# Designs tried in a protein design chat: VHH binders against Rho1 guanine nucleotide exchange factor 1 (rgf1). Part 22

Target 1, 188 residues: Rho1 guanine nucleotide exchange factor 1 (rgf1), of Schizosaccharomyces pombe (q9y7u6r621to808)
Amino acid sequence: KRQEVICEVIYTERDFVKDLEYLRDYWIKPLWASSCIPERKKEKFIRTVFLNALEVQAVNSKLAEALTKRQNYKPIVDNIADIFLEHVPKFEPFIRYGAGQLYGKYEFEKEKSSNPAFAKFVSDVERLKESRKLELNGYLTKPTTRLARYPLLLEAVLKYTDEGNPDKQDIPKVINIVRGFLSRLNVE
Short names: E, the ipSAE of ESMFold2; O, the ipSAE of OpenDDE; V2, 0.75 times the mean of E and O plus 0.25 times the DockQ between their complexes.

## First folded at step 16 (VHH; framework vhh_gocatamig_d2)

Design b80 (from b48 with S53Q V58Y L99Y Y108S; at its last look DockQ between E and O 0.61; V2 from the best seeds 0.00; counts 0 for: pae E 10.2 > 2, SAP .72 > .668)
Fold by OpenDDE, look of step 16:
Structure b80 (fold): chain B 188 residues (1-188), chain A 119 residues (1-119)
Amino acid sequence: as target 1 above (188 residues)
Amino acid sequence: EVQLVESGGGLVQPGGSLTLSCAASGFTFSSYYLAWYRQAPGKKRELVAGIYQGGYTYYMDSVKGRFTISRDNAKNSVYLQMNSLRAEDTAVYYCARGYLYEEGPFDSWGQGTLVTVSS
């Protein structure tokens, strides 16, 4: 059972990274290349809506990579807390992202409602198979949602961790770090 | 006008150190991703190191532990500290302004500064 929950942690981390890559490849990059938003306001718009999502992607891609390497090293993963202890302290980008999330959403909706060319762009992208039938706002909320899920995921691992395993003492440390970020996210 | 001007390149012996600087102007420096690229003769341009607005950094594997990218927003400058230089580090190093990680787009490049590592 422990291996199952560990696999879930790893899989969902990769999935989260892929979601951010989706934002990069199907939204951010195309918007920079398109003319659906006037050039004079394009930069500000993209920065407002997507904020530092790619910085989050950069941070978590390293986490996912480390977890994947651990998983590939041997079928039975003995520990994951050490990896989290290395990477979770770098989660400051989540705070920056969360701080601008609501305003980003507002500006997105505003542009979508007032700019037919952009509305069409949005419609086209969201109809792609790569969207998985999820609207942009569903992806924009993923960073904060993912952050909030870490304690639950890790507690699940902890539940099936033996007393002699280093993760028994280290997972709580990771959870505390994450909760620290979550606390800040709610305040800022 | 957006400008990126590299400096600090030169000839250095293997094991030596060098610090590259890139002075930026014509834009809000703190709002942009900055990166150092390099291109050796006959090779493709490759990302050496990048630094996000928030300060998160990326390094290519071959320079990890040897190179350090940093930025000074007050000086509109990005730096690349290169230690333990190797012959394979020989290249023209470019400073770039970008919006995305690794893949760009990059809309501004410097002219480059040559780093030659040779005994």
Scores: ipSAE 0.400, ipTM 0.743, lowest interface PAE 1.4, mean pLDDT 93
Fold by ESMFold2, look of step 16:
Formats: sequence, structure tokens, C-alpha cells
Structure b80 (fold): chain B 188 residues (1-188), chain A 119 residues (1-119)
Amino acid sequence: as target 1 above (188 residues)
Amino acid sequence: EVQLVESGGGLVQPGGSLTLSCAASGFTFSSYYLAWYRQAPGKKRELVAGIYQGGYTYYMDSVKGRFTISRDNAKNSVYLQMNSLRAEDTAVYYCARGYLYEEGPFDSWGQGTLVTVSS
């Protein structure tokens, strides 16, 4: 059971990074290249809706790489907390992202409702196979939901961790750091 | 008026080191992704390294482990420490600000600083 949860931690981290790359490749780049948002407000609109999503992607790409490297080195992964302790303190970008998310959603829906060209752009992208039947707002919530998922996953790993394993003492430290960020997100 | 001014280029022997600097003005520096690009004679301009607002970095494969990008938001400056220089690093180096991602649209950049690796 422990290895199953660790495997889920690793592959869902990779999936999270890929979802942020999806935002870059299927939304941000095509939207910038399109004419559906007037040039005078395009930069502000894109920055408002997508925030610092690619900064989060950069942080979590390093976490995903470290976890994957550990998995490739050993057939069975015994320890993950040391990797998390190195990377989770760098999660400040999640707070900045969360602070703007509600307004970004509002601006996205407002533009979609009032701009037919943008509404068509949105419809076209959301119907792509790559969108996996999820609307943009579903992707835009992923950084916040991912942050909240770490304590749940790590508690499950901890449950199946033996007393002699360093993760027994270190996983609670990681969870505490993440809960600190979650508390700040709730306030901001 | 957005302004980016590069400095620190010069002639250096293979294996040598240089530090490039870029002084920025006319915009809220801490809000932007900053990058170094280079253009070798007869080649297209290419992204060398970038740094996000929070300090996270990107490097092209050929410079990983040799180059280090950094930023000082208090001084509105971005730097490129170049070590173990090779002849193929010879180029005009440009400082640029970007928008959302490491390959983002080119908003503005300076006039460049020449780095020549030879002998």
C-alpha cells in the first residue's frame, strides 16, 4: 500500500506539471497569437487570467524531476520526505497564484460573455481531445487543489511508514509547511 | 520608457569566465520574467537562460552547469555568470523581459553586449 501511494504522489506530480504545460501550449500561446482579444488589453487580460501559472510550473517541474529521478534509481522508493523538504519551502508562488485566482476567473467569464470571438476561441479549445473534457476554469483551479492534496497523500504514506524510516519523522514536517501555505491561501 | 542596458562582454579565452549585467528601468522590474538571448554570426537569436519573478531559472541544454542567471530586484538588474566558455558561446548577448513563460513573446530588449571566445 505504501508503494501505491508513493507511486500516486509521483505520477500525479508529473500530471500536474503537464497540466500547466497544457495551459501554456493550448491557451496562452494560441491566445497571444490570436486576434480575439484587442491588442491594447491582451497582455493584461492574459496576465489576469493565467496569473503566474508558469512560475508554479517551474517550481513543481523540479519537484517532479527529483521524484522521478529517485524512482528511476531504486526499483522500490523507500523515502520521499527529504525531496519534499527541499522543494516545498519554495512553494510561495502558490500563494501569489491563489490571491488572484478569483478575480482571474471573473475576468475570464466576463470576457467570454461579452466577446463572441473569444467565446468561439474558448469553445474551440475546450472541445480539443487534449482538454480531456475539462473547461479552462477546471485547469485554473489545479494549483490550489494540488497544494491541498499534498497533506492527504503524505498522511497516507506516513500511515504505512515503519518507525525506523526517516520519513516517519520527516513527513509531518513537510505536512506542517504545506498546511502553513494552505492557511495563508485561505486568508489571502 | 522601457530600457534594458547590457554590459560586461569582452574577449576571453576558452575555459574562461565572464559576468554579464543588465540594468533595467521604466517598468516594475519585479513583475517580469527576465531572460538572456544570444545571436551568433549568421544564426538566429536563441534563448540562453531565463529567470522568473520568484527566482526560478531556465537554461538551454548547452549551457546548463556552466551558466548561472540571477536577478537583484532591489537593483533592477539581471546577471549572467558564464563559466567554462567555449568558442560556440561567441555571440552578441541580449537582455530581454518576457511575459508568462520561458518561451514567451519578446516584449523588449537592449542593444546587446558582444562576447568573443577565441585563441
Scores: ipSAE 0.006, ipTM 0.351, lowest interface PAE 10.2, mean pLDDT 86
ESMFold2 (binder alone), look of step 16: mean pLDDT 82; pTM 0.829

Design b81 (from b73 with Q53E; at its last look DockQ between E and O 0.70; V2 from the best seeds 0.00; counts 0 for: pae E 3.3 > 2, SAP .736 > .668)
Fold by OpenDDE, look of step 16:
Structure b81 (fold): chain B 188 residues (1-188), chain A 119 residues (1-119)
Amino acid sequence: as target 1 above (188 residues)
Amino acid sequence: EVQLVESGGGLVQPGGSLTLSCAASGFTFSSYYLAWYRQAPGKKRELVAGIYEGGYTYYMDSVKGRFTISRDNAKNSVYLQMNSLRAEDTAVYYCARGLFYPEGPFDSWGQGTLVTVSS
């Protein structure tokens, strides 16, 4: 059972990274190249709506890579807390992202409602198979929701961790770090 | 007009240290990803280090532990501290502005500064 929950942690981490890559490749990049947003306001708009999502992507990509390497090293993963202890302290980008998330959504909706060219762009992208039938707002919330899920995922691993395993003592440390970020997220 | 101006290059002995600076102007510096590239004679330009708006950094494997990229948004500057320099670090180093990493695009480049590591 422990291996199953570990696999879930790793899989969902990769999935999260892919979601951010989707934002990068199908929204951010195309918008920079597109004329659907007037050039004079394009930069501000993109940065307002997507904020530092790509910085989050960069941070978590490294986490996902480390977890994947661990998983590929041997069939049974003995520990994951050490990897999290290395990467979770770097989660500051989540705070910046969370702080601007609501306003970003507001500006997105405002532009979509007032700019037909942008509305069409949104419609076209969201119709792509790569969207998985999820609207942009569904993806924009993923960083904050993912952050909130870490304690739950790690507690699941902890539940099936033996006393002699270093993760028994280290997972709680990771959870505490994450909760620290979550606390800040709720305040800022 | 967007400008990136590198400085700090020069001749240094193996094992030596050097700090490169890139002064930026003409744009909201704090909103951009910045990177250092280098191009050795006869070789392709390669990414050495990058730094996001929020300060997250990336390094190519060969410079990890030796190079440090940093930025000062108040001074519109990005830096590359290079320690334990090796002959293979010899190259023209370029400062670049990017929209995202590592895919780019990098829409602005400096003229470069030459770093020569030789005994």
Scores: ipSAE 0.491, ipTM 0.784, lowest interface PAE 1.1, mean pLDDT 94
Fold by ESMFold2, look of step 16:
Structure b81 (fold): chain B 188 residues (1-188), chain A 119 residues (1-119)
Amino acid sequence: as target 1 above (188 residues)
Amino acid sequence: EVQLVESGGGLVQPGGSLTLSCAASGFTFSSYYLAWYRQAPGKKRELVAGIYEGGYTYYMDSVKGRFTISRDNAKNSVYLQMNSLRAEDTAVYYCARGLFYPEGPFDSWGQGTLVTVSS
């Protein structure tokens, strides 16, 4: 049962990174290349809506790589908390992202409501198979949702972890760090 | 109005160290990805190290553990500490401002500072 949860941790981390790559490839790059936003405000608009999502992607890409390498070394993964302890201290970018998210959503909706060319761009992208029936705002909430999910997943791993396994002591440390970030999100 | 000015290049022996500096002006420094590129004679410019607006860093494989990028948002400056220098590090080093992601687009470049590693 422990391995099932560990596999879920690894698989969903890869999915999270891919969802942020989706933002780069299907939104940021095409929007930058388009003319549907006036040139005088296009850079600022893209920064406002997408924030530092690609910084979060870069941080979590390394976490996903480390977890994948551990899994490739042995199909039965004994420990994961050491990897998380190395990577979660680098999660400050989630706080920067969260701080701008509401304003970014407001600016996105305002432009969509007042700019027919952008509204068509949004509709076209959201209709793509790659968007998997999720609107842009659904993708933009994923960093906050992912951060909140780590304690749940890690508590499930801890439940099935024996006293002799280093994860027994180390998972609670990881959860404490993540909950510290979550608390800061709520006040910032 | 955007200006990036590199300094700190020079001649150094193999195994030596240098610190490159990039002074920035004309934009909200803390909001941008900053990078160091280098170009050796006859080669394309290559990304050496980058630092995101939130402080997360990237390094090319050949410089990991030897080079450190940092930023000081109060001084509008980016630094590249280069240790354990090798002949292959000889190049003109450029500071660049990125718009959205590490591979570009880059809309502003410095004029470069030459680093020569030779005995």
Scores: ipSAE 0.332, ipTM 0.696, lowest interface PAE 3.3, mean pLDDT 90
ESMFold2 (binder alone), look of step 16: mean pLDDT 81; pTM 0.821

Design b82 (from b73 with Q53M; at its last look DockQ between E and O 0.02; V2 from the best seeds 0.00; counts 0 for: pae O 2.6 > 2, grease 25.1 > 24.2, SAP .843 > .668, placed apart)
Fold by ESMFold2, look of step 16:
Parts: C-alpha cells; structure tokens; sequence
Structure b82 (fold): chain B 188 residues (1-188), chain A 119 residues (1-119)
C-alpha cells in the first residue's frame, strides 16, 4: 500500500506540473496571440488571471524531477521525505499566487460575461481534449488544492512507513512546513 | 516609456568573471519577470537566465553553477554575475522584460552589452 501512495505522490506531482504547462500552452500563449481582448488591456488581463502560475510550475518542476529521478533509479521507492525537505521550503510562490487568486478569478468571470469574443475563446479552449473536461477556473485552483493535498498524501505514506525508515521522523517535518504555508494562505 | 539599459560588458580572459547590470525604468519593476538573453554572431538570441517577480531563478543548462541572476527591486535593477567564463560565452547580452513565463513573450529589450571571452 505504501508504494501505491508513493506512486500517487509522484504521478500527481508530474500531473500538477503538466497542468501548469497546459495553462501556458493552451491559455496564455493563445490568448496573447488572439484579438479577443482589447489590446490596451490584454497584458494586464492575462497577468491578473494567471498570476505567477509559471513561477509555481518552475518550483514544482524541480520537485517532480527529483521524485522522478528517485523512481527511475529504483522503481520501489523507499524514501521521499528527504526530497520534500529540500524543495518544500521553496514554496513561497504558492502564497503569492493565492494572494491574487480570487481577484484573478473575478476578472476572468467579469470579462467572460461581458465580452462575447472572449466567451467564445473560453468555450473553444475548454472543449479541447487537452482540457480534460475541466474549466479554466478548475485549473486556476490547482496550486492551492495541490498545496492542501500534500499533507493528506504524506500522512498516508507515513501510515505505512516502518519505524526504522527515516521517513517516519522526516515526513512530519515536511507536513509541518506545508501546514505553515496553508495557514498563511488562509490568513492572507 | 519602458527602458532597460545594460552595462558591464567587456573583454575578459577565459576563467574570468564579469558582472552585468540592467537598470530599468518606466514600469512597476517588482511585478515583472526579468531575463538575460545572449546572441552570438550568426546565431539566434537565447535565454541565459531569468528571475521571477518573487525572486525564483531559472538558468540554461550550460551556465548553471557559473552564472547567477539577481534583482534589486529597490534599485530597479537586475544583475548577471558571470564566473568561470568560456569562449562560447562570447556574445551580446540583452536584458528583457518578460510578461508571463521564462520563454516570453518579451515586450521590451535593452540595447545589449558585448561580452568577449578571449585570451
């Protein structure tokens, strides 16, 4: 069961990074190239809606890369907390993203409801196979929901971790750091 | 009104060091991604290093461990510390304002500063 949870941690981390790349490739780039938002406000609109999502992607790409390398070296992964201890302290970008998230969603919905050309652009992108039947707002919540998911996943790994394994002592440290960020998100 | 002005280029020996500076004006500096690009004669302009508004940094593989990008939001400046310079680092180096992600789009560029690595 432990390996199943560890595999889920690694797979979902790669998927999270890919979802943020999806925002770049299927939303930000096409929207910048389009004329559906008036040119005078297009840059600001895109920055307001997508915030520093690609900064989060950059941070978590390194976490995903490290986890993948560990898995490739030995497919039965014995330890993960050391990797998380190295990377989770760098999660400050999640706080910056969270601070603007509600306003970004508001501006997105406002433009969608008042700009028929943009509404069509949104519909066209959301119907793509690559969107996996998830609306943009669903993708925009992923950084915050991902951050909240780490304690659940790591507690599940801990549950099946033997007393002699360093993860037994180190996973709680990782969870504590993540919970610190989550507390700041809720207050900020 | 956006301006980016590079300085600090010059001639250095292989293995030497150089610090490039880029002074920015005309925008809210702390809200943008900043990057250094370089272009050798006859080649396309390529990303060297980038720094997000929150200070997270990104480097091309060939300069990792040798180059350091930094920013000083109080001085509206971005820097590139280049150590262990090699002949292949010879290029004109450009400062750029990025809008959304490390590969662009870029809407403002500096004039460039020449770095020559030669014995």
Amino acid sequence: as target 1 above (188 residues)
Amino acid sequence: EVQLVESGGGLVQPGGSLTLSCAASGFTFSSYYLAWYRQAPGKKRELVAGIYMGGYTYYMDSVKGRFTISRDNAKNSVYLQMNSLRAEDTAVYYCARGLFYPEGPFDSWGQGTLVTVSS
Scores: ipSAE 0.346, ipTM 0.684, lowest interface PAE 2.5, mean pLDDT 90
Fold by OpenDDE, look of step 16:
Structure b82 (fold): chain B 188 residues (1-188), chain A 119 residues (1-119)
Amino acid sequence: as target 1 above (188 residues)
Amino acid sequence: EVQLVESGGGLVQPGGSLTLSCAASGFTFSSYYLAWYRQAPGKKRELVAGIYMGGYTYYMDSVKGRFTISRDNAKNSVYLQMNSLRAEDTAVYYCARGLFYPEGPFDSWGQGTLVTVSS
C-alpha cells in the first residue's frame, strides 16, 4: 500500500508539471506569437494572467525528475522525503503565483469578454485535445490546489511508513514546510 | 524530443526466436525505466517485460523463462530476446519509457513492431 501511495505522489507530480507545460506551450508561447492581444498590452497581460507559472514549472520539474529517477531505479521506493526536503524549500514561487491568481483571472475574463480576437483564441485552444476539455481557469488554479494537496499525499505515505524508515521522521518535516507556505498563501 | 524506435519484428514459426531492439534518443537513457509492451488484435495493451535502472527486471507470467529483457546504456537501447515463441505471442510490440506499472501513467512510446508467430 505504501508503494501505491508513493506512486500516486510521483504520478500526480508529473501530471502537475505537464499541466504547467501545457500552459507554457499552448497558451503562453502562442500568445506571445499571436496578434490577438494588442502589442502594447501583450506583455502586461501575459504576465498578469500567467504570472510566474513557468517559475513554478522550473521548480517542480526538478522535483518530478528526482522522484522519477528514484522510482525508476528499483521496484520498491524506500524513501521520498529526502527528495522533498531538497525541493520543497524552493516553493517560494507558489506564493508569488497565489498572490496574483485572482487578479489574473479577472483580467483574463475581462479581455475575453471585450476582445473577440482573444475570445476566438481561447476557444480554439480549449477545443484542442491537449486541453483535455478543461478551460484555462482550470489550469490556472492548479498550482495552489497542488500545494494544498502535498500534506494529504505525504500523510498518506507516512501512514504506511515503518518506524525504522527515515521517512517516518522526515515526512513530517516536509509537511511542516509545506504548511508554512500554505499559511503564507492564505495571508497574501 | 523523446524518440523510441522499435525494430526486429517479423514472421516466425512457432518455437522460433526473435530479438527486438529499441533505439532511444532525446533523453538520458540510463536514468529511466524501460519496458516492452504488446497489443494483440482485439486485446488491451499489456506489459511484457520491464527493466529498471538498477537492472531489476519484470516479466509477465506467460513469458517467464522464454523472454529476456536487457539494456545497453552505451547504445541507448533496450532489447527483448524472445525464445520458444508461441502463436499467442503474436502482437505489435512497443517500447516504452518510464512506466512503473502496466496500468501506470503514459510516458513515451515507440510506433511498435509487428511480431507474427505462425506456421
Scores: ipSAE 0.030, ipTM 0.497, lowest interface PAE 2.6, mean pLDDT 92
ESMFold2 (binder alone), look of step 16: mean pLDDT 82; pTM 0.830

Design b83 (from b73 with L99Q P102E; at its last look DockQ between E and O 0.56; V2 from the best seeds 0.00; counts 0 for: pae E 7.1 > 2)
Fold by OpenDDE, look of step 16:
Structure b83 (fold): chain B 188 residues (1-188), chain A 119 residues (1-119)
Amino acid sequence: as target 1 above (188 residues)
Amino acid sequence: EVQLVESGGGLVQPGGSLTLSCAASGFTFSSYYLAWYRQAPGKKRELVAGIYQGGYTYYMDSVKGRFTISRDNAKNSVYLQMNSLRAEDTAVYYCARGQFYEEGPFDSWGQGTLVTVSS
């Protein structure tokens, strides 16, 4: 059972990274290349709506990579807390992202409602198979949602961790770090 | 006009230190990802270090612990502190502006500054 929950942690981390890559490749890059938003306001718009999502992607991609390497090293994963202890302290980008999330959403909706060319762009992208039938806002909320899920995921691992396993003492440390970020996210 | 101007390159002995600077102009500096690349003779250009708007940094494995990338948004500048330099660090170092991580795309490059590590 422990291996199952560990696999879930790893899989969902990779999935989260892929979601951010989706934002990068199907939204951010195309918007920079497109003319659906006037050039004079394009940069500000993209920065407002997507904020530092790619910075989050950069941080978590390294986490996912480390977890994947651990998983590939041997089928039975003995520990994951050490990896989280290394990477979770770097989660400051989540705070910046969360702070601007609501305003980003507002600006996105505003542009979508007032700019037919952009509205069409949005429609086209969201109809792609790569969107998985999820609207942009569903992806924009994923960073804060993912952050909030870490304690639950890790507690699940902890539940099936033996007393002699280092993760027994280290997972709570990770959870505390994450909760620290979550606390800040709610305040800022 | 977007401009990136590198400086600080030169000849240094193995084990020495050097600080590269890149002065940027013509754009909102704080809004962009910045990176240092290098190209040695006969080799492909490679990413050395990158820094996001929020300060998150990336380093290629061979320079970890030796190089430090930093930025000063007030001065529109990005820096590369290079310590414990090795012969294999010899290259032309380029400053780049990008929108994204690692391979870019990068829409602006500096002219480069030569770093030669030799005894």
Scores: ipSAE 0.142, ipTM 0.594, lowest interface PAE 2.2, mean pLDDT 92
Fold by ESMFold2, look of step 16:
Structure b83 (fold): chain B 188 residues (1-188), chain A 119 residues (1-119)
Amino acid sequence: as target 1 above (188 residues)
Amino acid sequence: EVQLVESGGGLVQPGGSLTLSCAASGFTFSSYYLAWYRQAPGKKRELVAGIYQGGYTYYMDSVKGRFTISRDNAKNSVYLQMNSLRAEDTAVYYCARGQFYEEGPFDSWGQGTLVTVSS
């Protein structure tokens, strides 16, 4: 049971990173290359809507890589908190992302409703099989949703962790750091 | 109106240290990815280090552990602390403004500052 939760932590971390790579490859890069947004405002628009999503991707790709490396070394993963303790202190980018998300959504919807070329671009991308029937706003909420999920997943791992395992003492430390970020996200 | 002005270059012996600075003006500094590039004579320009809007950093492999990039949003400045310098670090160093990440796009560059590492 413990291993099943640990596998879920690792698998969903890889999926989260893939979702941010999807934003890069199917939204940011194609939009930058397109002419559906006037050149004079394209840079500001893309920066406003997507914020520092690629900074979050950079941080979390390292977490996912470390977790995957641990899993590939031995199929039964005994410890994960040491990896999280190394990486979660770098989660500041989640706060910057969250702070701009509401305005970014507003600017996205405003452009979509007033620019037919952009509305077509949005429709075309959202119809791709790679979008998995999820609208852009669904992807843009994933960093905040992911941050909130860590305590729940880690508590489940802790539940099945023996007293002699370093994770017993270290998982609570990870959760405390993440909850600190979540508290700041709600204020900022 | 966007300006990036590098300074701090010079002649230094192998093993020495140097701090480069880049003063920025004409834009909202805290909203941009900033990077240092370098170009040795006859070579292509290469990314040395970058710093995201939120402070996360990137380094090319050959400078990891020796160079440190930092930013001071209050002073609109980005810095490159260069330690344990080697002859291969000799180049003109450029400050650049990017939009999102280490691969760009980069739309503004400084004039460069020369770093020469030799005995």
Scores: ipSAE 0.019, ipTM 0.476, lowest interface PAE 7.1, mean pLDDT 88
ESMFold2 (binder alone), look of step 16: mean pLDDT 83; pTM 0.836

## First folded at step 17 (VHH; framework vhh_gocatamig_d2)

Design b84 (from b81 with P102E; at its last look DockQ between E and O 0.87; V2 from the best seeds 0.00; counts 0 for: pae E 4.6 > 2, SAP .671 > .668)
Fold by ESMFold2, look of step 17:
Structure b84 (fold): chain B 188 residues (1-188), chain A 119 residues (1-119)
Amino acid sequence: as target 1 above (188 residues)
Amino acid sequence: EVQLVESGGGLVQPGGSLTLSCAASGFTFSSYYLAWYRQAPGKKRELVAGIYEGGYTYYMDSVKGRFTISRDNAKNSVYLQMNSLRAEDTAVYYCARGLFYEEGPFDSWGQGTLVTVSS
């Protein structure tokens, strides 16, 4: 039913933000503090592999905060599209992220295969319980898969939305904006 | 090698406007978070506004709706448009390059430009 889908939208948005916080706390910050990447190339390497993942985190933490605040205000969430209409226009960072992802993956694998200290760092991080048995590449794909998931989730909410609810007319607008980004992502 | 040079500070009346500029050199400008900080006499330096590498912006609550941060990657410059200025905005304003966004650390700072709001 509708509330179950809305709860899934909110819960999975919070999880997505937490996954990006994981990248910050267990990968980006520790790499920056480490000596396993030569200092002369460390900055460029980190920016190439992780791109603007933390900019995406900043954008989506605001979406997650707004959704959580709406949920805390009243236990039954009547509408969500107004929140998405405010935040989805700020999703440009997903395009920048997607544009560099393939090369970032290549540079990550290249360094891992040629730098034993970095390979050990990678192994150590991926074995942490906080990594939940996902390799770094599994986390690095999440912004793109999350963006693609919004139309599916929102269409499910729309399916169970009554004609008098503002979401009936506003969810399609959100979906159109997201599909526009998805189209650009595949091109750029 | 990294340089950040602020300009545009001055004396302005309450309700007035001022545009600060920061010219950057010595690094790949488009890849960095840039921020404006300010420090009033007797106060701690505080983050006023920041702009992410992809254009997403942050503002402290007291300046939202009055200040606008922007960047021009072609000119290696970041700007702060300040409108509806108040006496409490009087401070030395600094341009800074941030490693981890609002959290810092900020590893490069300009010399600062003084903004005085006084009637």
Scores: ipSAE 0.227, ipTM 0.633, lowest interface PAE 4.6, mean pLDDT 89
Fold by OpenDDE, look of step 17:
Structure b84 (fold): chain B 188 residues (1-188), chain A 119 residues (1-119)
Amino acid sequence: as target 1 above (188 residues)
Amino acid sequence: EVQLVESGGGLVQPGGSLTLSCAASGFTFSSYYLAWYRQAPGKKRELVAGIYEGGYTYYMDSVKGRFTISRDNAKNSVYLQMNSLRAEDTAVYYCARGLFYEEGPFDSWGQGTLVTVSS
């Protein structure tokens, strides 16, 4: 059961990173290259809507890589808390992202409703198979929702962790760090 | 016009320290990824360190623990603190602005500053 929960942690982390890569490759990059947003407004718009999503992607990519490497090392994963202790303290980008999320959504909707060219762009991208039938707003909320899921995921691992395993002591430490970020996210 | 101007290079002995500075102008500095590259004679230009808008950093393996990249948005400047310098660190160091972080493109470069590590 512990291995199953650990696998879920690792799988969902990779999936989260892929979601941010989707934003990068199908939204951010194409928007920079397109003319659907007037050039004078393009940079500000992209920065407002997507914020530092790619910084989050960078941080979590390293986490996902470390977890994947551990998983590939041997079939039974003995520990994951040490990896989280290394990477979770770097989750500051989540705070910045969360702080601008609502306003980003507002500006996105505003542009979509007033700019037919952009509206068409949105429609086209969201119709791609890569969107997985999820609208942009569904992706824009993923960083904050993912952050909130870490304690639950790690508590599940902890539940099936033996007393002699270092994760028994270290997972609570990770959870406390994450909760610290979550507390800030609710305030800022 | 976007401008990046490096400074701080020079001659230093092995084990010594040096701080490079890059002054930026002509764009919203706080919104961009900045990086330090270096190019040694006869070698390809390589990414040494990068710093994201929010301060997340990247380092090439050979400089981890020795080099520190930082930025001051108020001064529109990015820095590279280099400690425990080695002969193999000898190169022209360039400041660069990136649009998509490590992926590039890097659409703006400084003129470079020479760092020579020699006894």
Scores: ipSAE 0.812, ipTM 0.903, lowest interface PAE 0.6, mean pLDDT 95
ESMFold2 (binder alone), look of step 17: mean pLDDT 82; pTM 0.831

